# VH-VL binders against Rho GTPase-activating protein gacHH (gacHH): the designs that were tried, part 5

Target 1, 179 residues: Rho GTPase-activating protein gacHH (gacHH), of Dictyostelium discoideum (Social amoeba) (q86l99r1233to1411)
Amino acid sequence: SNKESLPFRRDVIEKVINHLRENSLDTEGIFRLSGNMESVRGIVKSFAHGEPNLSFEVHNISNALKHYLRSLDPPLIPYEFFLMLLDARKNEDAETIRNIFWKIPSDNRVVLTLLVDLMVKISENSNVNKMNSKNLSIVFGPTILKPRTPTLDRMALMTETQLQCGIIQTFIEDFHYIF

## First folded at step 1 (VH-VL)

Design l09 (framework fv_latikafusp)
Fold by ESMFold2-Fast, scan of step 1:
Structure l09 (fold): chain C 179 residues (1-179), chain A 119 residues (1-119), chain B 108 residues (1-108)
Amino acid sequence: as target 1 above (179 residues)
Amino acid sequence: EVQLVESGGSVVRPGGSLRLSCAASGFTFADYGMSWVRQVPGKGLEWVSGINWRGGSTRYADAVKGRFTISRDSAKNSLYLQMNSLRAEDTALYYCARLRGYSYGLDYWGQGTLVTVSS
Amino acid sequence: SYELTQPPSVSVSPGQTARITCSGDALPKKYAYWYQQKPGQAPVLVISEDSKRPSGIPERFSGSSSGTMATLTISGAQVEDEADYYCYSTDSSGNYYVFGGGTKLTVL
């Protein structure tokens, strides 16, 4: 389909995250359960080009945020940080991950901080919403962190996906150290 | 209702050691980062130490780094502060507090336990 | 050493608006939190994330942040609002948590 690069709108993303912070913490399967496909795509387009309509059911809004972030090019975590983050995660080096985080451009870093803070709050309420740090890492790993040129090797792709998820899990679990 | 109850405060001599405890109830302790904050009677609040929700990451104020150790036991809903090489300036009321917020905000506090370091 | 700067005291008459400021170089990027402490009591969170009022906190309490300054506003201050108020945030690196020096609010 159309490989359109959607504009990065910090203001819109912040409004959507704030809405989810207020309305989604008790929602079972938040970010995991699907919304209405047509509603989600319409909301995603509005995020790129104006004020979001936040009157939709919460699963539509959460999936719209997920799809919008996945569609960003460059991704939320810029391409240049991909290999260094994966290497630091492979070595279980949280200090290096923290140092890399603070090199991310300020608008991207602020949005990433708000997003991870939301993920922390969701995971804190996992007894109700059933979404722990591992569940959230599977959703957001490949969404916000990806290589400029994807590998064609299936085994390498699986290894990279595991590390991508591991980085997001580290962001959530060591939030107060990294952020 | 969230409740945090500190214990372990006592009178100790300079160079001594003391272990503070904080018992948490009314929330899923394992999901929250925790902090210790102290206050000299009549003076302001001073952050001492923080620990993330898994216990794998810890932070310390410069004044206590190398002397104090924060730890947790999520199975017992308990937070600890091991205080070694105590100094007169460590005399304060020690609060435990729950971390929950974007800039590491503290949302609930205990009543505090008094530590007095005197010769 | 990074610090948050507050005025040591603020005085208002009952029914007037009290404004307590907190200055810090990291505040453009980091949320500020506000705590109320009455003598002999533990601190109480009155404003979270710059401007959000926790459940149970009276509507007269509000917060804002612009540039390097966060402000706690008490509209129509009442005698029971007399207390010490502390701002709280993290430094630019996110490595340390820091409280302001505190502001004694007098309502007379």
Scores: ipSAE 0.006, ipTM 0.501, lowest interface PAE 11.2, mean pLDDT 87

Design l10 (framework fv_latikafusp)
Fold by ESMFold2-Fast, scan of step 1:
Structure l10 (fold): chain C 179 residues (1-179), chain A 118 residues (1-118), chain B 108 residues (1-108)
Amino acid sequence: as target 1 above (179 residues)
Amino acid sequence: EVQLVESGGSVVRPGGSLRLSCAASGFTFDDYGMSWVRQVPGKGLEWVSGINWDSGSTRYADAVKGRFTISRDSAKNSLYLQMNSLRAEDTALYYCARDEYFLGMDVWGQGTLVTVSS
Amino acid sequence: SYELTQPPSVSVSPGQTARITCSGDALPKTYAYWYQQKPGQAPVLVISEDSERPSGIPERFSGSSSGTMATLTISGAQVEDEADYYCYSTDYSGTHRVFGGGTKLTVL
């Protein structure tokens, strides 16, 4: 009775990101504060229909984007790039992170670029919206970048999570270098 | 009262053009996606085209893609379907419908008849 | 092209349960909707999102979806329920919307 993961829809994601870019930059706790979960589930389903519901309050729309991205399998950053990105981040090697980014398939790369650009704009208004690059990295790290086979070791999971967040933080802070 | 009223249906020759209109009233037009659905007399329903709330996304059935253009005008609370290169098989009653995705197309007009004949 | 398949007709006696099926490969991932159409009238939405009954629709109408099949159920069908019934959904990509071919319900 459970539905499978939603399809990757570049055009839907782009429209949602553009809406949030225009309407959410000064919204406190954007992506962190929950919307109404029933509304969020409904909005996410509209993404599968190819026509995103953008008439809802902004926290519902932002959470719908977050849940939609989380539902993608493979994730926005394909599985094959997971370990190499974590290794590059562990070495604090922004050049290698940039080189890996440009190997990501073009549809995924364009969506990632728009998403990170939105995160940059949100972080630039962090005095108002309270969402800096670290806050956004916690939201999006495990959402768009994850292993095909999760580790069962708690300490290894903690280390991986820190590196996942670190990669997104690097994307935001070094945006003009990487993208 | 929530209402959709279609207009513009006419008899046209093959290869001709026609613009259909749908006037919306009784609800906040810009909060809803809209669709055009057609029905050949005595036959089934066929989805033709859809447009989202901000005009940022348009979708077309394969049979009409490249020939039909859907658009909306929020100032006039109106939906349009520009039909070019019309074919005999485009002959149908054309419905305008409010496309509240999770409720489906929940409000329909009465339709406007398009006849393509020599 | 993606298709939703319905039986062309279903017949029941008054008071019996009518079941109309709709088959489509994307239904495990997408919502199904059901429309009732009587001669000379516009379609009326009777079930949304697989199983939700819109306000004003009699309680005898219900919907369900399991795997690649959605079902419209009319418990205790009445003569006024005679109509064509269409299922409606989107393909897997969400870009194409599609109606089933329609089922003529006869209550005799």
Scores: ipSAE 0.000, ipTM 0.467, lowest interface PAE 13.9, mean pLDDT 86

Design l11 (framework fv_latikafusp)
Fold by ESMFold2-Fast, scan of step 1:
Structure l11 (fold): chain C 179 residues (1-179), chain A 123 residues (1-123), chain B 108 residues (1-108)
Amino acid sequence: as target 1 above (179 residues)
Amino acid sequence: EVQLVESGGSVVRPGGSLRLSCAASGFTFDNYGMSWVRQVPGKGLEWVSGINWNGGDTRYADAVKGRFTISRDSAKNSLYLQMNSLRAEDTALYYCARSLDEYGSGSYPMDVWGQGTLVTVSS
Amino acid sequence: SYELTQPPSVSVSPGQTARITCSGDALPKYYAYWYQQKPGQAPVLVISEDSKRPSGIPERFSGSSSGTMATLTISGAQVEDEADYYCYSTDSSGNLGVFGGGTKLTVL
């Protein structure tokens, strides 16, 4: 296919996350509600040019970040960490999850840290924005953590999805222990 | 411009206590994990303790666990090591060091080191 | 028992290749890092994440890791490379920092 891969730009992601930290914490349904598709496409294009266009409404910027993260191959959390993280979550072993986190390559780990810090701040305002740790885990679990070869077994897929979301929820709820 | 300056090293008797300080300048202190590493003059390096960037995780080598406490103060851009129940084998030059990358843990590799402060435990 | 083991000394002539090894049970799972220390000075990071050379470190320095052994290679060693070299990684849990015993490199 002619599917294009977007470059991993740590500096661009940092600017986008900082903008959202300053402007989105009180926004209802942040990351859940859709933005305008044409605006989202324009913002994502600005990422490739090294200067993120942040002049758009906040739902457009948040959806552009989601689209960018979903387009990464390998994903933000590299493929080799997928099964070991799911196993640690199945065993409810936060210490092992922490140890695995610190093995992630530094640029990916820094971006993950900033992203989770943003999710923590959003969840702390969930009475206003309606996005708690579970809501955010559903958005970001499949986005940043996925297998290289998906299973076709429906029961296994359901279990994997629950564990993927569980990992992100653990990152948010145990942030100061893990990060 | 990036600098770490240790202080507090002294001569102390076995069983005594000492507090080491490390003043950081030239970088955003709160973004970095920090470590204490010691070295007996003429001997090898030994990682002692580390604290992550947000202060929520502290780690200690088995030799000092229960006796030493690492802490940080973002308002003062300073790292501390409280050393209690000192032993002769704690005699060493103590280095303060910054984690290699932003948002590192206390055991993450270090890139910037201070000059060290000498601690001597003797009678 | 997750100590990192290095030879205590390595000697080469100027222009010769120096190889310093570091062995430990944690190395298959965790990255190795290499520090250079000259007398009276603080350590300097010369190799990060097994094989990455930090900005400002001469091209003659390289690193590799395979199984339980990491290797620092100095191709065409120079007199100014005389120093103690330490590998650094973690214990088996990834929680604690561990240095190797150090290798004294003599270039003469």
Scores: ipSAE 0.007, ipTM 0.594, lowest interface PAE 9.6, mean pLDDT 88

Design l12 (framework fv_latikafusp)
Fold by ESMFold2-Fast, scan of step 1:
Structure l12 (fold): chain C 179 residues (1-179), chain A 121 residues (1-121), chain B 108 residues (1-108)
Amino acid sequence: as target 1 above (179 residues)
Amino acid sequence: EVQLVESGGSVVRPGGSLRLSCAASGFTFDDYGMSWVRQVPGKGLEWVSGINWNGGSTRYADAVKGRFTISRDSAKNSLYLQMNSLRAEDTALYYCARTYDFSKGHAFDIWGQGTLVTVSS
Amino acid sequence: SYELTQPPSVSVSPGQTARITCSGDALPRQYAYWYQQKPGQAPVLVISEDIKRPSGIPERFSGSSSGTMATLTISGAQVEDEADYYCYSTDSSDNHYVFGGGTKLTVL
């Protein structure tokens, strides 16, 4: 395989996100409510093999995307950006967050842009789907942004989780500035 | 225990046909791509053909393209190689091998013991 | 047609370091894998994706890749390491797997 290629399947993720953009914006609890575990497991395998099975109900597809993204190593936002993004969020420095975003490798950045655009559209329809930017940040913060070496300190973990969620919330709320 | 067992090798004359089979056990067959790799006795390895996890994509070495057809049957956990218009240079031990098709690269991590095909007049 | 080139043989004494090279034009962008094959046996994957050692493979086996050359290194080679070693990789199209010609390692 091409060793300069990213370890995730950009084409698969793009197809799944486009499907969800077309089919999930009015779905209550999208990404929060669980799908059928067996179906989700099968769909995730189809993503890993490059041929996404999108014939399932939307909760199964959304949960499969969430689990697939969570399984990526390195994560969607590469490890080297973790601490600098947390520091920028701690300082409420949207300009630095924007500058870091544009340093992310192009395939990761395109996927992140599509994912955040989906989250923006879901959030704009939160009166129907009940998923605002804060709800989505809880789902995707730990999923796409994580440290290379996990902390064993419980208090540091709580602080990191809050900042991880804060970064995703900033991506959603300041989308047109950052992306 | 993960196993691949080949069968179907025999002696055939040039221009003849053979169908090789590979029975998979001990893993979820449909999660993996599969390949055929051959080896002339005492010589090196040569990749022959590959098929992805659902059979929707197939690949062939130039030496066999148009003559060999790879296929799989998920209900039987089996891989096949239909070999037509056989030539003397197709004489080899044919291995069935498991490969990661999209997420892990293309390592052949599990191999069978091989089935011998001899093309001789 | 794309080809991976290996030396036909390498000889070392027990405890010496054996180095087996594999050269190919696509290797700067494509992973190399290494297989060990003993007489009458199927090949065994000893190095995956240039540098990764699969579970169960002794720590004396390591891999590296730089430019158009990948290298399998056996530090402190043992008699039981005597075998044929094959590199393999995909061509630039990711549609064809290509094996090197093989290297016979002798440990005497």
Scores: ipSAE 0.000, ipTM 0.451, lowest interface PAE 15.3, mean pLDDT 85

Design n01 (framework fv_unasnemab)
Fold by ESMFold2-Fast, scan of step 1:
Structure n01 (fold): chain C 179 residues (1-179), chain A 121 residues (1-121), chain B 107 residues (1-107)
Amino acid sequence: as target 1 above (179 residues)
Amino acid sequence: EVQLVESGGGLVQPGRSLRLSCTASGFTFGDYAMDWVRQAPGKGLEWVAEIRSKAYGGTTYYAESVKGRFTISRDDSKSIVYLQMNSLRTEDTALYYCTRDLYEDYGMDVWGKGTTVTVSS
Amino acid sequence: DIQMTQSPSSVSASVGDRVTITCRASQSISTYLNWYQQKPGKAPKLLIYAASSLQSGVPSRFSGSGSGTDFTLTISSLQPEDFASYFCQQSYSTPYTFGGGTKVEME
């Protein structure tokens, strides 16, 4: 069977992102290095029930956020924006990317803004945490931006993945222009 | 200590039945999906069945090769998952592993040592 | 059913080598791909989940990448304890399916 989606809870996601902003900026491999899977599962469950459990080590919380975002259907950036964002990135058109961002529904846009702001702050500390904008784009590109119907064409999928990562990298590097 | 212990394997004739058990300890059993994965001698891994947690409906899923013959079930009060194997075939000969599966983006993160099932005349 | 194809089926390598194993799905599975290590006579051990997330306790020399249909497991500097079989597995939809495995052998 397909994986069942978790409910989109804006307030919960905001609390988790704010916690990570306060506690994770100096953590090596944040979002890349895994936590304990049992702990991560329990934390994700707490997100779904509206009361995030933030008493865990930071890698467990960051992985829980990553997995929660990945499980959203529709994804954080709704399906209808997928092809238009990829096209704008292919053309290196930051103005169009900005215009598309401001068409995203308000709850999704606020969460995306907080998430990208966290990614900006992490990347600014990359000398300590080893997570630059490219590293973060590889983590979050496929997580928050994906097509409704994935392509079966290997070459097309490779190109789409590069553009998905490129969009997230653009969000981080051009944050003050786009957001 | 998180662990899974399988039991119930043995030698059985084709067409007969066998019931495998897997006892879990060290974690909240009822919160996890549980799976059975088998490995024929010298071969790779084959997923057999999954049972979801009660929170996600307790739904069961099966590989096509065992559908209609095998039944997965669980007893959360005892922390045991079962695999009832009916109408056994020589092709069912394998080491059977019990696994904990964190469905969503997760893999099978806890495995037992396995119990051997040999279906032969 | 989703078919998983692994390559190579075996590779001979020396300690310190960079080893790359690939896995291809017959249809897109997003990032729902896991990698396992199995040593002779032992149960499999989860190394990587969600295509790129390193399982707790697994050395950082292991890394995973990919999305959709093409996935890679990389061991950046092979250690003596890494000679084992490796399996990919899709968890996108049931029935879950494993790749055929890759045996990493000493030269």
Scores: ipSAE 0.000, ipTM 0.491, lowest interface PAE 14.2, mean pLDDT 87

Design n02 (framework fv_unasnemab)
Fold by ESMFold2-Fast, scan of step 1:
Structure n02 (fold): chain C 179 residues (1-179), chain A 122 residues (1-122), chain B 107 residues (1-107)
Amino acid sequence: as target 1 above (179 residues)
Amino acid sequence: EVQLVESGGGLVQPGRSLRLSCTASGFTFGDYAMDWVRQAPGKGLEWVAEIRSEAYGGTTYYAESVKGRFTISRDDSKSIVYLQMNSLRTEDTALYYCTRGDYSGWEYFDYWGKGTTVTVSS
Amino acid sequence: DIQMTQSPSSVSASVGDRVTITCRASQDISNYLNWYQQKPGKAPKLLIYDASNLETGVPSRFSGSGSGTDFTLTISSLQPEDFASYFCQQYDNLPLTFGGGTKVEME
């Protein structure tokens, strides 16, 4: 079985997110449409070397970021916050979500802030790019927020997925309140 | 019991339009994404379009082959999802399945209807 | 688009046989892969989601494994009801794409 894990590089992620903020806001289907696999692989490799190669077409860069975030273990939002965030979202308790956000370790919190700020800017331009807050929540919900032990109950899994996406949507829509 | 019943298929000439309907029962329709998947005679499966629930923005997505010609829509009060097919081509000939997505709307198709046949021929 | 390649396109088997079907993605899709069964003249049915999770009501003789680009569906002891076509499907990126299918036929 072939499994890989990439190191958490705050500096690399910041550079990639800043590039996307400057170059991707008008791109239709950003984060949803596929890039070129060879280009994506090359970009991810550059992340491991600490010098992100941002000379590629924007879909390749966005997919590389998505792949990189997905490979993180623990995920961007550490496992310990999973259930408490889901409970707060279930109760529609934005204040508790905000309080939990501020308990996230500082490097993770800074990266999460930059990522959500990018998502806010993309969603504000959704008439052009077709990616609203709900679309972005599907891309990033399971990517950055997931349980240490997956549930075996299908109904519970569907409920958890809805809440995971709901948390990211809350981050986007209530950004100035939470962050 | 979850049921999906497709209708509206038939024989149609190239360049014409058809509207497919899928009536759902046995679940809270408005909570789920709905998709159309087609299968040409003797061929494999091809995803056509998706419409997400209102909770996920009611967003629509299309395969490139149908983009600009097909429109997916839903009526949650009637538990119906539609596929409006314009400018039909012979390559659109297929059995069209209505499928239920999951709550998030893009993971898997847990229920499928029996399908409705669309034949585009002169 | 992510291309899904299934092998073999067909396999002849007898009741009691172990059947293995593979699916390869043109790029890393993590575990975002589902398997469907389609019996002749019927609609597809979900068997396995997220690469390895068995759908409710699906017999335990079915199992899925793999991550990244290479995935396997295994039927440990083929039953008469299992003669069907099987399709993998990725949901990592749009458009959603299916493998070409594998037909499991009676010898």
Scores: ipSAE 0.000, ipTM 0.496, lowest interface PAE 12.9, mean pLDDT 86

Design n03 (framework fv_unasnemab)
Fold by ESMFold2-Fast, scan of step 1:
Structure n03 (fold): chain C 179 residues (1-179), chain A 122 residues (1-122), chain B 107 residues (1-107)
Amino acid sequence: as target 1 above (179 residues)
Amino acid sequence: EVQLVESGGGLVQPGRSLRLSCTASGFTFSDYYMDWVRQAPGKGLEWVAEIRNKANSYTTYYAESVKGRFTISRDDSKSIVYLQMNSLRTEDTALYYCTRVEGYDSSAFDYWGKGTTVTVSS
Amino acid sequence: DIQMTQSPSSVSASVGDRVTITCRASQSISDYLNWYQQKPGKAPKLLIYAASSLQSGVPSRFSGSGSGTDFTLTISSLQPEDFASYFCQQSYDTPLTFGGGTKVEME
């Protein structure tokens, strides 16, 4: 289909992340629970139009952010960084991951920094919210980091997914080194 | 308000083909993964196939029992998901349900149609 | 494939009883476990998703628990409309797989 992707709105994403930072750190299953998809779709539409509707229950807002980030084309972490990040993670090379992070375009990098900082704060409260760095990596790995041409090979997809999650886990756990 | 309406079932001889359709309404169809689940008379539920949304490149997945014989596809402009069933076998006899997947990461079937019956017999 | 073993296959119960149904995965599926109710002649209905999240409109007497490989659906104070079949389903990986079902029957 010829449907255009949703626009990248740094200002909207910043407002949504700040709202979640203030309202979601103690919420059990934040980003994991699916919420109401009709409500989520409406909230995403408000994000795309530059006027985020944050009056909804927090699970709907968190899922709207997740959906919005997944809809971005190119994704939050641009396509050109996909293979090099997976390779660096496979080699457990945090220095290379850090170097690649600082090559990401500035608006994307600022948004990624805010998002990962939120994930760090959530993981620090995992005793209450039940969302540790591994849980968050499963949510955000495929959401913000993906190949330009998806593989249809299930085994290759599983390997890529594991590495995508590993990158996000590295971002959370080594936040103060990388960011 | 969400509705899924299946059609295309019927009585068919082994080795023949049928195409099932599921017309969706009441939601933004193009945002959702769509699945087919079947139930043989008096038996449990068996997942058949999934087609993801455009954001996930319309990737498709199949149960081992139907791989190579069944093809799931969708037409977002018409809000229809299809199941093309080739080389039908007696064990394919079942009520076939169309399902919507809640959220892209949960894969829970939050809405089901009433199903369409496929009987494969001579 | 991930095998889902559901027990018991049937349970006889009376209105007001507490009913528990167990589902076991052949490997860890985290919390990607859903529960469905099916009444005779009707399509299944989602009760619980993500192991413990109650679907909107589902009565609070239904609850889910568990993570990893062992999961439980509980119906506190069984009602007449709860006599039905119940199925667990893993959504962790394809092929998606269901448990064999548990029929909750009147004693």
Scores: ipSAE 0.000, ipTM 0.490, lowest interface PAE 13.0, mean pLDDT 86

Design n04 (framework fv_unasnemab)
Fold by ESMFold2-Fast, scan of step 1:
Structure n04 (fold): chain C 179 residues (1-179), chain A 121 residues (1-121), chain B 107 residues (1-107)
Amino acid sequence: as target 1 above (179 residues)
Amino acid sequence: EVQLVESGGGLVQPGRSLRLSCTASGFTFSDHYMDWVRQAPGKGLEWVAEISNKANSYTTYYAESVKGRFTISRDDSKSIVYLQMNSLRTEDTALYYCARDFWSGEYMDVWGKGTTVTVSS
Amino acid sequence: DIQMTQSPSSVSASVGDRVTITCRASQGISSYLNWYQQKPGKAPKLLIYYASSLQSGVPSRFSGSGSGTDFTLTISSLQPEDFASYFCQQSYSYPWTFGGGTKVEME
């Protein structure tokens, strides 16, 4: 009934990411292929309860993580960092992106670090799982980085989406510099 | 058997509109990003547009030459991707291919045979 | 937009020859480069993705190499069915762009 955002639980996210790091690196289309919707909803509910149910097939668990991250309000990367990150990406300024990263609240920053580390591991195994840094950026760009008020201008939305994806791709490719 | 079949091409006058359709079969259409690529007579390939899947909120991408004039859309219930072409120009004359993206925008692994669009007065 | 420059525009070759086609990006694209083959009157066919990954069902005589700005497609021993046009395509950044094509024709 109420569509209130799910609680931000660092401990839950850490457990889910750890599970995916250990079980999903060889899974074709990880984060891309859909899970069973009923299973995904049940897993997301377990996240809110504080005890993630990881006994499901990995596509269900990966989709549950995506849904959980997308439902966070404020998002994983807080609203106040949205425009400054897009501006830094537009200028191809990795140093400014790094400086902004280190201003993110500590719990959000730790979770973002774990998530991007997982994305790096997946991309390193892309010959098997078919998910490179660009593929992962398309999945996670709009998921963890979004404006407080979405634009209704089609051209601006398209430009913003490209920059959101570009930021995540920068996080993956320049991981050791930024994180 | 994975197939893409384009339709809707024809002869149109400059300034008019035309809608192309591409019907997919033999795979789970809703999982894939879909692309339109065109080829002018005797020329090379030009990427036109792409639409993401439902999981990525049907985000759309366009070549600069068609931005503001063309709109890509899809109907997952019918396994069809569309290209709405407005304000057509003679330079839009081409064979239009529908292609399946492996999904996340990385490469086009399945192509249709194309549908011909001729923009002439 | 990222410009893709292919060379040569055409090459004359005989069956059994080693053929090399090059593609240069106007900026760094990492390994996000694909190669397609197109026979006259037919749709393009994916040969190679991510600069060097051979598409399932494509003969092993086709190989890709390179990263950053300079890429090559090699056909180690040209077969009669390989006389076709070849196109590179970058998938690093939207809009996606193709090279101008290389026609491999019989000598």
Scores: ipSAE 0.000, ipTM 0.497, lowest interface PAE 13.9, mean pLDDT 87

